# Designs tried in a protein design chat: miniprotein binders against Homoarginine-6-hydroxylase 2-ODD-C23.2 (2ODDC23.2). Part 10

Target 1, 357 residues: Homoarginine-6-hydroxylase 2-ODD-C23.2 (2ODDC23.2), of Arabidopsis thaliana (Mouse-ear cress) (q8h113)
Amino acid sequence: MVIYHRKVVFTYVRAKRFYHFLNIEMVTDFKSLLPVIDISPLLAKCDDFDMAEDAGVVEVVGKLDRACRDVGFFYVIGHGISDDLINKVKEMTHQFFELPYEEKLKIKITPTAGYRGYQRIGVNFTSGKQDMHEAIDCYREFKQGKHGDIGKVLEGPNQWPGNPQEYKDLMEKYIKLCTDLSRNILRGISLALGGSPYEFEGKMLRDPFWVMRIIGYPGVNQENVIGCGAHTDYGLLTLINQDDDKTALQVKNVDGDWIPAIPIPGSFICNIGDMLTILSNGVYQSTLHKVINNSPKYRVCVAFFYETNFEAEVEPLDIFKEKHPRKETSQVAKRVVYGQHLINKVLTTFANLVENS

## First folded at step 18 (miniprotein)

Design n5 (from m4 with E28D E53Q)
Fold by ESMFold2, last read:
Structure n5 (fold): chain B 357 residues (1-357), chain A 114 residues (1-114)
Amino acid sequence: as target 1 above (357 residues)
Amino acid sequence: SPRLERFIRRARELLKEAKELLKNGDYDELIKMADWLLIDVKYLFFYARMLMQEGDLEAARRLLQLATELINLAQEIIDAALKLNPDSEEAKRLLEEVKKAIDRLEQLLEEIKN
């Protein structure tokens, strides 16, 4: 399977260069692969008052719109985050997960630690299936009392590995860059949906919460081990920084087929989540994806989740109800405050972790 | 119109929050608020230009008046942040964004008059 995917990637790259030589479009081969979007024209103008009129921005916005309407997953290149930082994040994560189990337990998840920290292999479940991975769970830190009683359980600092010593500082730099990158991509997505660049920077969205899962998948000597069960992401946008030479992520396309997300060095994999589905009034739909591991090699994946404000009551944005009206309306489901949903998930996940320990 | 009310409500809610923050906000809160105010200036500029293209100059002027209030308050917020941290490079960067916003505002107000 892996052999076939590497052959497909090689053929795709070669065919793309050939079609550029002849100046013709190769549309059939692109159906079998996730879109690759160079967002550098968007980033070059994302702070300009007139960014929406820039020809380069318009082109990127069109690509984002097509990707989000179709598969909801795409590679991001031209993102401006250095290869050195992207690789160092993964290298330090490999170093931590290689430590003896007893050393990793020094930062284990506890209620006292705000449910932040390390969880061992096999205690996490996704859609009722055991996930064969270990992880460090990190959440945005916030001022004591900011989110009232609901937020108290998640208060406290993240538990960063002390080995390597620079882990915390490097990850905090990385998180800031991912937050900024996500916001700028969302400016493109806002334009794609027919709004101003800033529709995702209003009242309930301008102070985004974030989640980071730093995930290690042990090597396996069996086929089709579930590293992470099929799911959609809850937030607005996810940035995935994964090991380059191992294919395990699969995404479900609009035809119902599972396609591999073959790593492209130096890129992020980017996907939309459930909150963006709601906020866009259903124009964009979050995508089922899973991690199926067939590799004897250890694999790391650092997933950054860009969310709403903690206090957000999530509903479609008025601009997108106006632009994309729904004439067939049934009773709407009860709104859930984002923070309440997050805390419920955190507490449920921890209870399952204790049960399976 | 409903959409004009939406544009105005977003900006007015932020102005209200910013005025409260001036009373007791810490350095980080002030810096973040200044950034948000300047983003909403860009939001208002975008829709003011759209309204100008549609010929609704009265609505466009209302948005530019509101943007002026946001710019002035952003300046006050940044000044407060500099009192707490006089060497702030982030506050200095935000002052440059205020200057750019003022220049753009003047351009848009001139376009309406002409």
Scores: ipSAE 0.892, ipTM 0.960, lowest interface PAE 0.4, mean pLDDT 87
Fold by ESMFold2, fold request of step 19:
Structure n5 (fold): chain B 357 residues (1-357), chain A 114 residues (1-114)
Amino acid sequence: as target 1 above (357 residues)
Amino acid sequence: SPRLERFIRRARELLKEAKELLKNGDYDELIKMADWLLIDVKYLFFYARMLMQEGDLEAARRLLQLATELINLAQEIIDAALKLNPDSEEAKRLLEEVKKAIDRLEQLLEEIKN
């Protein structure tokens, strides 16, 4: 037997005729390049004492391991969060961003608001490049004084839109569900790395901080507009809830090629971040990704970032150094506290916002 | 062994935090701590079972003894949370988790004796 294997990169075309013409036995559909993982067997057992031996869990853990070793991005289905809630989050976000500019400014980012709130189009920069999006920045709320002087600048409540009327309650419900989902996925990832399910629930990880960016990308009539410049995520795990009818997210694979992350309705896109790279002793590596907008239609993306504890000093976990020994040539003489890094990013973003306003 | 000391250190640090919180914690802090204690019970059960399978029954007993301390303190913290909020649905759920943890602990201790 002689097997021809060729990979072809293509984009969607207006008429389905193009797909039929190119759908010859040698053509690969780029939609299938990212793993799709049904995590329902993991969720069914994630609170059980004996979850590690469950056959369904073992199968999901294997898929998570392969996905995280390869591209570091995957679709999550069977996650238990209703389609109605996922869609309503995007629907209400569309409604807010379509309000007059003066209404959106009522919740603008200020130091008094703890650097939480609305940012207008074009004031965000990623790796020194201007991002063509608008956003609402939200952070986990905490009691005054909890994180000392470092945390003072981020104290205060999130600034939720008052229009639509129930935005705050919906988003707080959504955040709780995303936090629980991320923790349960991380139990599978912990098993994949050879630990107990609970390696990411120890002292510096058990009370996770979170960040949420609620992002709107204006429609464009030009090709290749940078909606969000190339970057890796800083935390452990990101859950992405995006509009289903537009492909703008691109991820960099191990061969160095940018591949599209085509939306799958009802799924989350899930990816690993820099803290997980460190904690796993480099076994899993965070993935460069960007948003390139070619759509004349407005696109919404709600990104939930699951982080370490605010005060965490992050280093490889001993269990994963034992399970995955590596030659360590890099210097880990000093650890950056997660909260310090976050505050530095927040202050830099605000300074740029003021300068470019 | 260094591995066993890591398991013990994680649990002992949480016990210390929990004892301090019991004196002055608010309802939300108490509920979170009870949940964390019960997660560390599961953590200790996982590694105790692994040590039993490896034949190191003395080390497994040490982890189960420590798990007993976590379970007892979780019960105390849940009781404190119920004094602050007697209708707490979360505290009632955590009490059921304590009961499950006690049942599992007794099962594992019996397996070690046989």
Scores: ipSAE 0.888, ipTM 0.958, lowest interface PAE 0.4, mean pLDDT 86
Fold by ESMFold2, fold request of step 19:
Structure n5 (fold): chain B 357 residues (1-357), chain A 114 residues (1-114)
Amino acid sequence: as target 1 above (357 residues)
Amino acid sequence: SPRLERFIRRARELLKEAKELLKNGDYDELIKMADWLLIDVKYLFFYARMLMQEGDLEAARRLLQLATELINLAQEIIDAALKLNPDSEEAKRLLEEVKKAIDRLEQLLEEIKN
């Protein structure tokens, strides 16, 4: 029966390579190795009671499942957010970062500002390595007292640039659109995992927290400058809106190779995070990625992070434990409290910022 | 069954939160809760349809009864939100969603009859 076993193994390997070959052929730019997913059929039906039966939705759901199982990164097109708004967000961010340093410091991160605001080039560290970027840190605002003592340190309004005057209003519109888009993509992902569309809209998930990092990467004349060190994202989904001119984002694929995420104009780059790994009972794995800068041009990236509820105690969802049971118990399951993790990260980031000021 | 208990628990927990919010919620909180209630109506409709296809009509009826409770409470919450902001476009949109939910409920009840 050794012969039978070897034939089954080779058949599986051949099928896996066939699917990888087809994935490569569907890339719109020959140098891009990430899937491109047109989600317009999903968006057209995502409010319908019978969305799960729609042929267009079924096709998108299949593409989401393959992308999340394989690499955990994909381009999103057909998303319905206007190119004008996407470009204005980057243009306004370029304008802010071009201001004199003392103007940018007017909205600097402080404990009194709820740890929201501007951080200068070189004070942020990822996995012990200095990040060569500057940023504005923004978080969902919430009512005083809503999250008890744990949330108190993050209370208060975001510090938006005052120039141009429309910055705040446009960003709040953009955030609402990104929140809605992320929710709709998660309805597709919920179906991909075998649930109803609404498994990520139940208790502890229906009032999502969000984080936004508005990032500027100074131009460099050296190669391989670390703009942002290797990491995984903590939440459920990330939507990345960045300048189209140069590839800097690198993603670690299932073979352990770093591949470039070549910008596609008009798209978002979307990836899954650690909380989705937990919620899916390990079916989807968050992906290591980094930003390596080789360009003499200044680059802007606006990253929107869709998270759980602030107070969520995150564990695998029961339906996905049922649909995708784990046979191995070697990994100790832990119940993660999202808000406590976020606050711990915020406080350690600020402590490093003070030490490196 | 364990599946049916899961569906019921999710909806009943939201009903409890919504009833508390109706007593003291502000406009923004009321709008969000109405939206959440209507999403859980869709959740219950999805699984009621699945139970009907599997032939478990009693379980499906129990989910539709629970969905009726969510719809009624959503209407009450939207009415409260409109008292706070009579010109709310969000509340008007949510009223349209309530109408669609009622229409769908009637369709599903007719499918059970047949």
Scores: ipSAE 0.885, ipTM 0.957, lowest interface PAE 0.4, mean pLDDT 86
Fold by ESMFold2, look of step 18:
Structure n5 (fold): chain B 357 residues (1-357), chain A 114 residues (1-114)
Amino acid sequence: as target 1 above (357 residues)
Amino acid sequence: SPRLERFIRRARELLKEAKELLKNGDYDELIKMADWLLIDVKYLFFYARMLMQEGDLEAARRLLQLATELINLAQEIIDAALKLNPDSEEAKRLLEEVKKAIDRLEQLLEEIKN
């Protein structure tokens, strides 16, 4: 057996004849690779009363625990979402971003649209520097009045591209599947933390909010262009569906080194966020990551963020405080309501857009 | 027991919310609530089994009694959802989950007696 970079291995499968002709050789450094977790045993049993006792589930739970205690990033395979859907999401997103600017502006973010829609290049900043990307911002839709005056800001439907025509239906199907997948991964994570499968399906968590950012990174002719500055994600889990042949995502490991997240076709990249850090009582820590673009090709990344309930007051879960006691305690999270934090970010982002336009 | 009180409180809060929703909930709200009730049945079954393994059969019985209340209310909510949408495939799926929950409840009650 010959061990390759996962990206090169998949390229090798698709271009086997050209590989033999070119005599392409690769070197892999397993210490620089993120864990790859086949979650199919977890998904096969995730609705069963006795899932916690299943040997396959126990094996997956152990891998999730190790990944979340270490780098907090991993590839997910065996997830049951078809390659066709994963690829169509990216293909249709490429088609939208290739449209003339005036066509993309038809779904631009406005207060009237609930702050949903298209953002042009140059309106996002991380650590004081512009992020070189454009995006469509989407949020879970909810019944008018459900989240009071604070939630009124975000009321209304998402603004989906009308070209291609099937974009909305495709994305709504995709979002439902990502929501279900995230919930099922969280059942494994709940077990890994020592609880029942359902600790993330209680009062503050059982009606999760979600955010989706559909991101386009223009091609560059320079090294190390910042596509997205270093940050952690705010939610519980993020599922990343990105172009397979372009490596730009970097994650910071526990040793402080930046390692590349090389795309693996047919996988999601999954990472934990700040709310999971809080809810786990700090056992799992969200991970700094950034997007550094060196590619002359346009790159698409569709990020799905699985969150708490909109009204959740975020604090460590009692069971995980008991299982994983900490010496020092912060109460800052008890004062922050997730929805208020989200709205503050939405309004700040829009104010920056108006200021820079 | 503080731990037992936590399990009971979670289920009791959902029961209260479900009873209120039954009065005026729309189809989508009723379907979600039925699903949440059945998830909390699984939550209670998990901890009832843990308590049985620890030998605390009195606490386990209390959780199974509460699970019975959740199952009965889930059935009532699913019936209400079917009145709003008689062809609902999701409601039919949830009815099958109720049947599975009843079967599991009977198994756990039998295990306590043995």
Scores: ipSAE 0.890, ipTM 0.959, lowest interface PAE 0.4, mean pLDDT 86

